VH-VL binders against GTPase-activating protein BEM2/IPL2 (BEM2). Designs and how they scored, part 23

Target 1, 199 residues: GTPase-activating protein BEM2/IPL2 (BEM2), of Saccharomyces cerevisiae (p39960r1967to2165)
Amino acid sequence: VPLEDVCERENTLIPTIVVKLLEEIELRGLDEVGLYRIPGSIGSINALKNAFDEEGATDNSFTLEDDRWFEVNAIAGCFKMYLRELPDSLFSHAMVNDFTDLAIKYKAHAMVNEEYKRMMNELLQKLPTCYYQTLKRIVFHLNKVHQHVVNNKMDASNLAIVFSMSFINQEDLANSMGSRLGAVQTILQDFIKNPNDYF
Short names: E, the ipSAE of ESMFold2; O, the ipSAE of OpenDDE; V2, 0.75 times the mean of E and O plus 0.25 times the DockQ between their complexes.

## First folded at step 13 (VH-VL; framework fv_disitamab)

Design p6 (from n4 with heavy chain S55D Q62K; at its last look DockQ between E and O 0.03; V2 from the best seeds 0.00; counts 0 for: pae E 7.0 > 2, placed apart)
Fold by ESMFold2, look of step 13:
Structure p6 (fold): chain C 199 residues (1-199), chain A 118 residues (1-118), chain B 105 residues (1-105)
Amino acid sequence: as target 1 above (199 residues)
Amino acid sequence: EVQLVQSGAEVKKPGATVKISCKVSGYTFTDYYIHWVQQAPGKGLEWMGRINPDDGNTYYNKKFKDKATITADKSTDTAYMELSSLRSEDTAVYFCARGDYEDWFDPWGQGTLVTVSS
Amino acid sequence: DIQMTQSPSSVSASVGDRVTITCKASQDISSYVAWYQQKPGKAPKLLIYDASSLQSGVPSRFSGSGSGTDFTLTISSLQPEDFATYYCQQYYSYTFGGGTKVEIK
């Protein structure tokens, strides 16, 4: 289901599933060694996904406080799977080339950092509100994970790698050829390190 | 012990369809992905796609999306890959392999040789 | 796609030799690398995962190293059963290197 449709149906700026998954990870997972890199079991991830499909979509009181959801890596895995299964990435099919072209130009030293940040902010403001607010929530979450790197061993660079395939789908990758994935990694790493520069 | 047992070798004419099976045992079928890998004669390994047997969700290498269809049958603990409109360049050994979420592959099936010849 | 460039494509070696095989990723993939051994007519066998972790039952003469973009598989003292083709794999999007055939000199 498209992100906009979920936000409209729920009358929210960010999908409820995203908020609930990230809040639980922030509550008890930030010090987990290899968070987002070490996967939960697919069996646990499937069980959680099925619970959200049956309970969380129609029951706003559904929570992850339940003892059924002990495994924080399953919660993290479920979140990554949710992003990968969105029909359109958070950069959108329409704008992914705009984001990645800007980052490619910056990586090639064809643009100074101040200009890069200005133009990146302009692109972010063109995103639909639900996309922007969801992206903002995710970036600040990943910044918190980065801040716990001494314990969890997941710095901004590692997180950018793990999440980059969640921000570029198969079609966009094939059509964009070459360094698009590396461009996404550069964008995400900068967002995670410096969220207040963009959000 | 974990085992993935594939169906036997196939010889097909151009334009035909083949369906390769991958029967698992020794673990809960819905707890792992099943991946499919092509190895053309004299060539390396190339990933084709995967399936989550619990819900049937698939993810394909774009190269194979119009050639391969991956399915799973929970009642028989068996994954399948169907190759359509076979051409001589589809001649290869096809492997199934087990993988957890965003993990390496272990174990592999024994491979199924598909030969496409006029 | 993340490309994995594996080298050399073949190695001629004798029993007892040290063999090194490298893979270079087209972008930083942290430690998301596995190494496989494949003997003729057989399925690949997992040797190394997470760049350097040795799979259970694999002899200690096999080791892996590297992170980021540059990865190495090392066989410290080649044995007769080690003549095979070796593949690296990144498992973020499942791309394999081109393979390295280790042959008898």
Scores: ipSAE 0.041, ipTM 0.641, lowest interface PAE 7.0, mean pLDDT 86
Fold by OpenDDE, look of step 13:
Structure p6 (fold): chain C 199 residues (1-199), chain A 118 residues (1-118), chain B 105 residues (1-105)
Amino acid sequence: as target 1 above (199 residues)
Amino acid sequence: EVQLVQSGAEVKKPGATVKISCKVSGYTFTDYYIHWVQQAPGKGLEWMGRINPDDGNTYYNKKFKDKATITADKSTDTAYMELSSLRSEDTAVYFCARGDYEDWFDPWGQGTLVTVSS
Amino acid sequence: DIQMTQSPSSVSASVGDRVTITCKASQDISSYVAWYQQKPGKAPKLLIYDASSLQSGVPSRFSGSGSGTDFTLTISSLQPEDFATYYCQQYYSYTFGGGTKVEIK
């Protein structure tokens, strides 16, 4: 289901499941060694997915306090899977190439850092509200994870690598997999490291 | 052949600490979790905790969180479990076992008897 | 915690008998159940994984069934070497059943 459809249905700016998953991870997973890198139990991840699909994330009966997904890596895994299953990039299908083109240009040293930030901000402001807010929420979450790197060993670079595939859909990736994926990693790394520069 | 070989039986006084080892062979040490299981005399099996030898990530049964410390040494392909503040109730056979992430256990070590007595 | 209620706690049987051991989970755990055999003074041995998959090298007289909350281990024809204690386990959080001792009648 497209992100916009989910937000419209829920009358929210961010999917409720995203909010719940991230809050839970922030509650008990920030210091988990290898957070987001270490896979969770497939059974737990699937059980969690089925639970919020069937019960709805807004239903009070849905809880993340369940022994079937007691391992925080299951929660993290479910979140990654959720993003991966989105039909559209969080940069939006319409704008993902604009974002990655900008990053590629910057990486090629074709512009200064201040110009890159300015232009990136302009692109972010053009995103639909649900995309912008969801992206912002995720980036700040990942920044929190990054801040706990001493314990979890997951810095912005590692996180960017882990999430790069989740921030680009298959169609967009197929056009220029190597360059576009690298660009997404660059963007995510910068966002995660310095979220206040962009949001 | 995949093998988990544990250290020998231990006899300790109350309040003491003991550290038992589990040396693996026949596979890549960092590819699987190592689990620890307690079995009191004449009782059933109880899971204590696990470690990912690759990154040192651990997870404990709440019951054993303050009792057991699990570590791993990649240079020797050996996992360890340290039990602190030993009591008579800690008298048991302790098993290490190989696990594929959060899946079943196979194979198991031969077990290590820890006896706590005054 | 996920509870695994195993029954019976003990069973007396003869060679050739059909033996059935049950394990009930306190909540739906799909098929993520393993069965182990343990003989006195020995480590547990994996028999069945994913509720019904027979581990390599295990005799075909052993079988597992069930999904959701109710699981069963069956020994179709008990052999002398099968007298042991059996445990079920769920590997969401690694809770074991209480065990079933299969004794000679």
Scores: ipSAE 0.027, ipTM 0.592, lowest interface PAE 3.1, mean pLDDT 90
ESMFold2 (binder alone), look of step 13: mean pLDDT 94; pTM 0.956

## First folded at step 14 (VH-VL; framework fv_disitamab)

Design q1 (from p5 with light chain Y92W; at its last look DockQ between E and O 0.82; V2 from the best seeds 0.00; counts 0 for: pae E 5.6 > 2)
Fold by OpenDDE, look of step 14:
Structure q1 (fold): chain C 199 residues (1-199), chain A 118 residues (1-118), chain B 105 residues (1-105)
Amino acid sequence: as target 1 above (199 residues)
Amino acid sequence: EVQLVQSGAEVKKPGATVKISCKVSGYTFTDYYIHWVQQAPGKGLEWMGRINPDSGNTYYNQKFKDKATITADKSTDTAYMELSSLRSEDTAVYFCARGDYEDWFDPWGQGTLVTVSS
Amino acid sequence: DIQMTQSPSSVSASVGDRVTITCKASQTIDSYVAWYQQKPGKAPKLLIYDASSLQSGVPSRFSGSGSGTDFTLTISSLQPEDFATYYCQQYWSYTFGGGTKVEIK
């Protein structure tokens, strides 16, 4: 289901599942060593996903403190999986090349940092509202994770690597050059380090 | 003991379809992915795709997206891979393997030889 | 997609030799790398996971190292049962290396 449809159905700017997962991770997972690098078990992730599908979106009785997904990495894994299963990248299928082209150009030193930021902001402003808000929420979350690097050992670079696969859909991954994935990592790293420069 | 047991060797003609099975035991079927890997004679390993047996969600190598269809039956703890429009180049040993989320493959099925010849 | 370039394609060695196999990823992939051993007519067997973790039951003469883009499998002292083909794999998108056949000299 496209992100727009989910948000429309829920009458939200960000999918409820994303909000709940990130809040829980921020509550008890920020200092977890290897957060997002160490995935949870698919069994736990499946259980969590099923619970959300059945009750999580509409029932306040749902809890993320269930023994079936007690490990925060299960929650983290569920979040990564959710992103990977989105039909489109959070950069949107229509704009992902624009984002990556900009990053590639910047990496090639064809523009200065201020120009890169300006142009990146312009691209971000062109995203659909639900994409922008969801991306923003995720970036700021990852920034929080980055700020806890002393404990969790996950800096912006590590997080960018881990999430690069979650920010590209299956078709784009298959058709992309290595440089595209690298560009996604570059973008994410910059976003995670300096979210206020972009959002 | 965790085991993946695949169906027996197949001989097919060009244009035919074949469906290979992979039955698991020793663990909860829905707790792991099932992956499929192709190995042509004398060649290396090539990942084809995977399935989440619980949700039925699949992920394919684009090279095989039009060739392979992966399914799972939770009632029998069995994963399947169907190969359509068989050609001589589809002659290979096909392996199923267990994998956790974003993890390696262990254990593997014993492999199924599919021979495509006129 | 992520490519795994494995080298060499073949190695001739003797029992007792140190054997080193390299795998280079087309991009940084942290430590999401596994090594497998495959003997003729058999399924691959997991040796190393997470780039450097030895699978249970695997002899200690096998070791893995590396992070990022460069990964290495080492057999410190080759044994008769080690003559086989070895494969690296990254398990983000599950790409395998081309394989390395370790043959008897």
Scores: ipSAE 0.723, ipTM 0.890, lowest interface PAE 0.7, mean pLDDT 93
Fold by ESMFold2, look of step 14:
Structure q1 (fold): chain C 199 residues (1-199), chain A 118 residues (1-118), chain B 105 residues (1-105)
Amino acid sequence: as target 1 above (199 residues)
Amino acid sequence: EVQLVQSGAEVKKPGATVKISCKVSGYTFTDYYIHWVQQAPGKGLEWMGRINPDSGNTYYNQKFKDKATITADKSTDTAYMELSSLRSEDTAVYFCARGDYEDWFDPWGQGTLVTVSS
Amino acid sequence: DIQMTQSPSSVSASVGDRVTITCKASQTIDSYVAWYQQKPGKAPKLLIYDASSLQSGVPSRFSGSGSGTDFTLTISSLQPEDFATYYCQQYWSYTFGGGTKVEIK
């Protein structure tokens, strides 16, 4: 299901599952060693996802405080799997190449940092509202994870690597020999380290 | 004992379809992805795609998205890969393999040789 | 598409030799690398996961190292049963290196 359809159906700017998963990670997971790098099991992730699909849609009181969901790596894994299973990039299918082309030029020293930031902000403002707001929520969350790096061992560079697959079209990955993936990682690392420059 | 047992070797003519099975035992089928890997004669390994057997969600290597269809049957603990419009370059051994989320592959099925010949 | 460039394509070695096989990723991939051993007519067998973690039942003469883009598999003292083809794999988008055939001199 497309991101905009979920937001329309739920009458929200950000999918409810994303908000609930990130809030729980922020509550009790920010100091977990290897957060987002140490995977949860598919079995636990599937169980949580199925509970959201059945219980969350029919019961607004649904919460992650249940004893079934005590493993933070399963909650983090569910969030990562949710993003990977969305039908397109969080930069949108239409705009992902605009974002990555800009970062490729910057990495090649074809523009100064000031111009790069200005143009990146222009691209962000062109995103549909649900993409922008969901991206913003994720970036500020990952900044919080980064701020806890002394305990969790996950800095902005690690996090940018982990989340990069959710920001590229599969067709572009196959054709670009990985060059666009590096561009995504550069964008995300900068967003995570300096979120107030962009959001 | 975790096992992935694949269907036997097949000989097909160009243009035909083949469906390879991968029956799982020794663990809960829906707790892991099933991946498929091609190895052409004398060549290396190439990932084709994977399925989450619980949800049925698939993810394909772009090279194989118009060639392969991956499915799973929870009632028989069996994953399948169907290859369509076979050509001689599809002659290969095809492996299924188990993998957890964002993990390596362990164990592998024994492989299924598909030969495409006039 | 994250390309894994594996080298050498083959190595001729004697029992007792130290063998080093390398893989270079076209993009940084943290430690999401596995190494497999494959003998003719057989399925690949997992040796190393997460770049450096030794799979249960694999002899301690096998070791892996690396993070980011540069990864190595080392066999500290080659044994007769180690003559096989070895593959690296990155498991974020699931590409394999081209393989390294380890042969007896």
Scores: ipSAE 0.109, ipTM 0.702, lowest interface PAE 5.6, mean pLDDT 87
ESMFold2 (binder alone), look of step 14: mean pLDDT 93; pTM 0.951

Design q2 (from q1 with light chain S31N S53N Q55E S56T; at its last look DockQ between E and O 0.84; V2 from the best seeds 0.00; counts 0 for: pae E 6.1 > 2)
Fold by ESMFold2, look of step 14:
Structure q2 (fold): chain C 199 residues (1-199), chain A 118 residues (1-118), chain B 105 residues (1-105)
Amino acid sequence: as target 1 above (199 residues)
Amino acid sequence: EVQLVQSGAEVKKPGATVKISCKVSGYTFTDYYIHWVQQAPGKGLEWMGRINPDSGNTYYNQKFKDKATITADKSTDTAYMELSSLRSEDTAVYFCARGDYEDWFDPWGQGTLVTVSS
Amino acid sequence: DIQMTQSPSSVSASVGDRVTITCKASQTIDNYVAWYQQKPGKAPKLLIYDASNLETGVPSRFSGSGSGTDFTLTISSLQPEDFATYYCQQYWSYTFGGGTKVEIK
């Protein structure tokens, strides 16, 4: 389902599954070597997702602090799979090309950094609220992962690569010769390193 | 022994439909994606799409989005790929393959030759 | 999508030769690279995953290296059973290189 529909259904600004998964990773996973690079098995990820679908929909006290969910890489993999399976980019279908066109122009040295940041902030403020709030939550999470880089070996560049496909529509991915993926990577790396410049 | 066993070769006329099966054994069907890969005669490998057999969720290569339909039947541990509106350029060997999340493919099915000719 | 440019397209070699095959990705993909061997009429067989990890049962004469955009498969001393076509694959979005046919000289 579209992200906006999930937030409307749950009467939230950020999908419940995102909040709970990120909280657990922040609690016990930030020092895990290869976090987000080592994804866990699909079987473990499916079991966790099914528990959210069955228990999380009717039990507001549902939590990941449970011996059933011992594997941090399954939790991280579930989060990545959730984002990858959304039908729409986290930059929204309507705006993803606006974000990537801006970054392409900046990478080509056609604007100075101050102008790039100003225009990027303008685009962020045009996002529907649930897209903006979900993006913000994710970026600050990835900044925390980046801050633990000595132990987990996942710096902002690695994280930008791992998450790039969650920020582009599959149709736009297929139509790009890698230019839009590279643009997303540039945007994400800057967000992760400098979240306070944008959020 | 983990195995992916595909249905046999097919000869079809242009405009027809074919449905290729991929039956798995030796592991829990819902624990891995099933991917599909095209290899045209004398050509390389091209990824077509994949399915999560537990949820039925699919993702396709844009090139094949309107050509292929990937499904899974959990009761028979079998994935399927249906190719519609066949044309001569759809003549190829089609492989299924097992893969975990963001991982390589291992093992592969033996391949199914589909020949489209007038 | 992410292009994998594989070279050479073919190589003619003798038993005992060192063979080097390269793949270049159109953008950084960390180590999300696998290498496969395919013999005529057969399915591809996994050799290397995560750019450099040898799959169980693959002879130690096969090795992989690289990260980022440049990746290499090396066969240190070619054996008769190694004549095949080799493919690199990025598995972030599932693109294959064009293949390298290794032939007997």
Scores: ipSAE 0.105, ipTM 0.694, lowest interface PAE 6.1, mean pLDDT 87
Fold by OpenDDE, look of step 14:
Structure q2 (fold): chain C 199 residues (1-199), chain A 118 residues (1-118), chain B 105 residues (1-105)
Amino acid sequence: as target 1 above (199 residues)
Amino acid sequence: EVQLVQSGAEVKKPGATVKISCKVSGYTFTDYYIHWVQQAPGKGLEWMGRINPDSGNTYYNQKFKDKATITADKSTDTAYMELSSLRSEDTAVYFCARGDYEDWFDPWGQGTLVTVSS
Amino acid sequence: DIQMTQSPSSVSASVGDRVTITCKASQTIDNYVAWYQQKPGKAPKLLIYDASNLETGVPSRFSGSGSGTDFTLTISSLQPEDFATYYCQQYWSYTFGGGTKVEIK
């Protein structure tokens, strides 16, 4: 289901599942060694997803404190999988190339940092509201994770690598040169390090 | 013991369709992905796609998106791969394999030879 | 997509030899790399996962190393049963290397 449809249905700016998962991870997972790098079991992820689909969207009694997905990496895995299963990249299918082109240019030193930030911000402002808000929420979350690097050993670079695949859908990945995925990593790394420069 | 047992060899004519099965045992079917891998004669391994047996969600190599259809039956702990519009170049051994989320393949099925010839 | 360039395509070696196989990813992929051994007429067998972890039951003469883009499988002392084809794989998008056939010299 497209992100826009989910948000519209829920009357939210960010999908409820994203909010719930990230809140839980921030509650008990920020210091988990290898957070997001160490995947959860697909069995646990499936259980969580099913439970949320059945109860999470409408029942306030739904809890992420369940033995079936008690491990935070299961919650983290569910979140990554959710992003990967989105029909479109959070950069939007229409704009993903614009984002990556900008990053490639910047990485090639054809652009100064201030100009890059300015132009990146301009692109971000063109995103649909649900995309922008969801992306922002995720970036700030990952920044929090990055801030806990002493404990979790996951810096912005590591997180960017781990999440790069979650920010490119199957079609874009298949059609993308390796340079584009690298560009996504560059973008995410910068976002995670300096979220306030972009959002 | 965890086992993936595939259906037997198939001989088909060009244009035909074949459906290969992969029955699992020794673990909960819905706890792992099932992957499919192609190996043409004398060639290397090529990933075709995977299925989440619980949700039925599939992920394909774009090269095979119009060739292969992967399904799963939870009631029989069996995954399937259907190959349509068979051509001579589809002649290969096809493997199913178990994989966890963002993980390697283990174990593998024994492979199924599909021969496409006039 | 992520490409895995495996080299060499073939190696002629003798029992007792050190064999090194390299796999280069087209981009940084952390340690999401596995190595498999395949013998003729058989299914691939997992040797190494997460770039450097030896699978249970695999002889210690096998080892994996690397991170980022460059990965290596090493057989410290080749044994008769090691003559086979080896494949690297990244399991983000599940691309395999081209394979390396280790054959008797």
Scores: ipSAE 0.738, ipTM 0.895, lowest interface PAE 0.7, mean pLDDT 93
ESMFold2 (binder alone), look of step 14: mean pLDDT 93; pTM 0.952

Design q3 (from q1 with light chain S93L; at its last look DockQ between E and O 0.73; V2 from the best seeds 0.00; counts 0 for: pae E 5.5 > 2)
Fold by OpenDDE, look of step 14:
Structure q3 (fold): chain C 199 residues (1-199), chain A 118 residues (1-118), chain B 105 residues (1-105)
Amino acid sequence: as target 1 above (199 residues)
Amino acid sequence: EVQLVQSGAEVKKPGATVKISCKVSGYTFTDYYIHWVQQAPGKGLEWMGRINPDSGNTYYNQKFKDKATITADKSTDTAYMELSSLRSEDTAVYFCARGDYEDWFDPWGQGTLVTVSS
Amino acid sequence: DIQMTQSPSSVSASVGDRVTITCKASQTIDSYVAWYQQKPGKAPKLLIYDASSLQSGVPSRFSGSGSGTDFTLTISSLQPEDFATYYCQQYWLYTFGGGTKVEIK
């Protein structure tokens, strides 16, 4: 289901599942060693996903403290998998190449940092509202994770690597050129390190 | 003991379709992915695709997206891979393997030889 | 896609020799690398996971190292049962290396 449809259905700017998962991770997972690097079990992830689908993320009876997904990495894994299963990248299918082209150009030292930031901001402002808000929420979350690097050992670079696969859709992932994926990593790393420069 | 047992060798003519099975035991079927890997005679390993047996969600190597169809039957703890429009170049040993989320393959099935010849 | 360039394609060695196999990823993949051993007519067997973790039951003469783009499998002292083909794999997109056949010298 497209992100827009989910947000429309829920009357939210960010999917409820994303909000719930990130809140829980921020509650008990920020200091987890290898957060997002160490995947949860697919069994636990499946159980969690099924619970969301059957019980609803907005149901007060639903809890993310269930023994079936007690490990925070299961919650983290569910979040990564959710992003990967989105039909479109959070950069949007229409704009992902614009984002990556900009990053590639920047990496090639064809523009200065201030120009890169300016142009990146312009691209971000062109995203649909639900994409922008969801991306923003995720970036700031990852920044929080990065801030806890002393404990979790996950800096912006590590997080960017881990999440690069989750910021392109399945088809694009399968066909992704190395340069494009690298560009996504560059973008994410910079976003995670300096979220206030972009959002 | 965790085991993946594949169906027996197949001999097919060009243009035919073959369906290989992979039955698992020793663990909960829906707790792991099932991957499929191709190995042509004298060649290396090539990942074809995987399935989440619980949801039925699949992910394919683009090279095999039009060749292979991966399915799973939770009632029998069996994964399947169907190969369509068989050609001589599809002659290979096909392996199923268990894999956790974003993890390595272990264990492997014993492999199924598919021979395509006129 | 992520390419895994494995080298060498073949190695001739004797029992007791140190054997080193290298795998280079086309991009940074952290430590999501596994090594497998395959003997003729058999399924691959997991040796190393997470680049450097030895699978249970695998002899300690096998070791893995590396992170990012460069990975290495080492057999410290080759044994008769170690003559086989070895494969590296990254398990984000599940790309295998081309394989390295370890043969008797």
Scores: ipSAE 0.640, ipTM 0.864, lowest interface PAE 0.8, mean pLDDT 92
Fold by ESMFold2, look of step 14:
Structure q3 (fold): chain C 199 residues (1-199), chain A 118 residues (1-118), chain B 105 residues (1-105)
Amino acid sequence: as target 1 above (199 residues)
Amino acid sequence: EVQLVQSGAEVKKPGATVKISCKVSGYTFTDYYIHWVQQAPGKGLEWMGRINPDSGNTYYNQKFKDKATITADKSTDTAYMELSSLRSEDTAVYFCARGDYEDWFDPWGQGTLVTVSS
Amino acid sequence: DIQMTQSPSSVSASVGDRVTITCKASQTIDSYVAWYQQKPGKAPKLLIYDASSLQSGVPSRFSGSGSGTDFTLTISSLQPEDFATYYCQQYWLYTFGGGTKVEIK
């Protein structure tokens, strides 16, 4: 389901599943060693996803404090799986090449950092509101994870690597002429380290 | 005891379709992805795609997106891969393999040889 | 896309030799690397996952190392049953290296 359709259906700017998953990770997972790197099982992730689809849709008091969801890696895995299942990545199909081309030019030293940030901000302002707000929520979440690196061992570079496959689907990557994955990693790392420069 | 058992070898003419099965046992079918891998004669391994058997969601290598269709039947604990419009270069051994989320493949099916010949 | 460049393509070695196989990714992939052994007519068998973690039941003479872009599979003392083809795999996009055939000298 398109992100805009979810937000319209829920009358929200950010999908409810995203908010609930990130809130739970922020509550009890920030110091988990290898957060987002150590996988949860697909079985646990499927069970959580199905609970959201069945219980969350009919009970607006649905919570993750249930004994069924004690494993934080399953919650983290469910979040990453949700991002990969989006039919359109958070950079949007229409704009993902614009984002990655800009990062490729920056990596090739074809522009200075201040120009890169200015142009990146221009691209971000062109995203639909729900894409922008969801991306913003995620980036500030990952910045918080990064700030706990002493305990969790996941700095911005590691998080950018781990999340790169969650921000670009395989069709968009395959339609590119070059190494788009490295460009996504560069963008995410900078967002995670410096969220206030962009959001 | 975990096993992935594939259907037997197939000989097909160019333009035909083949459907390979991969039946699992020894674990809960919906708890893992099923991946498909091609190995052409004398060649290496090439990933074709995967399915989440619980949701039916699929992801494909773009090279195979117009060649392969991956499905799963939860009632029989069986994944399938259909290859369409077969050509001689589709002659290969095709493996199914089990993989958890963002993980390696273990175990693998025994492989199914598909031969495309006039 | 992420290429996995595996070298050498073949190794002629004797029982007892130390064998080193390398795999280089075209961009950083953390430790999302697995190594497989494949004997003729058989399915691949997992040896190493997560770049350096030894799969249960795999002899300790096998080891993996590396992170980022450069990864190594080492067989510390080659045994007769180790003559096979070895593949690295990155499991973000599930690409395999080209394989390394380890054969008797």
Scores: ipSAE 0.172, ipTM 0.708, lowest interface PAE 5.5, mean pLDDT 87
ESMFold2 (binder alone), look of step 14: mean pLDDT 92; pTM 0.943

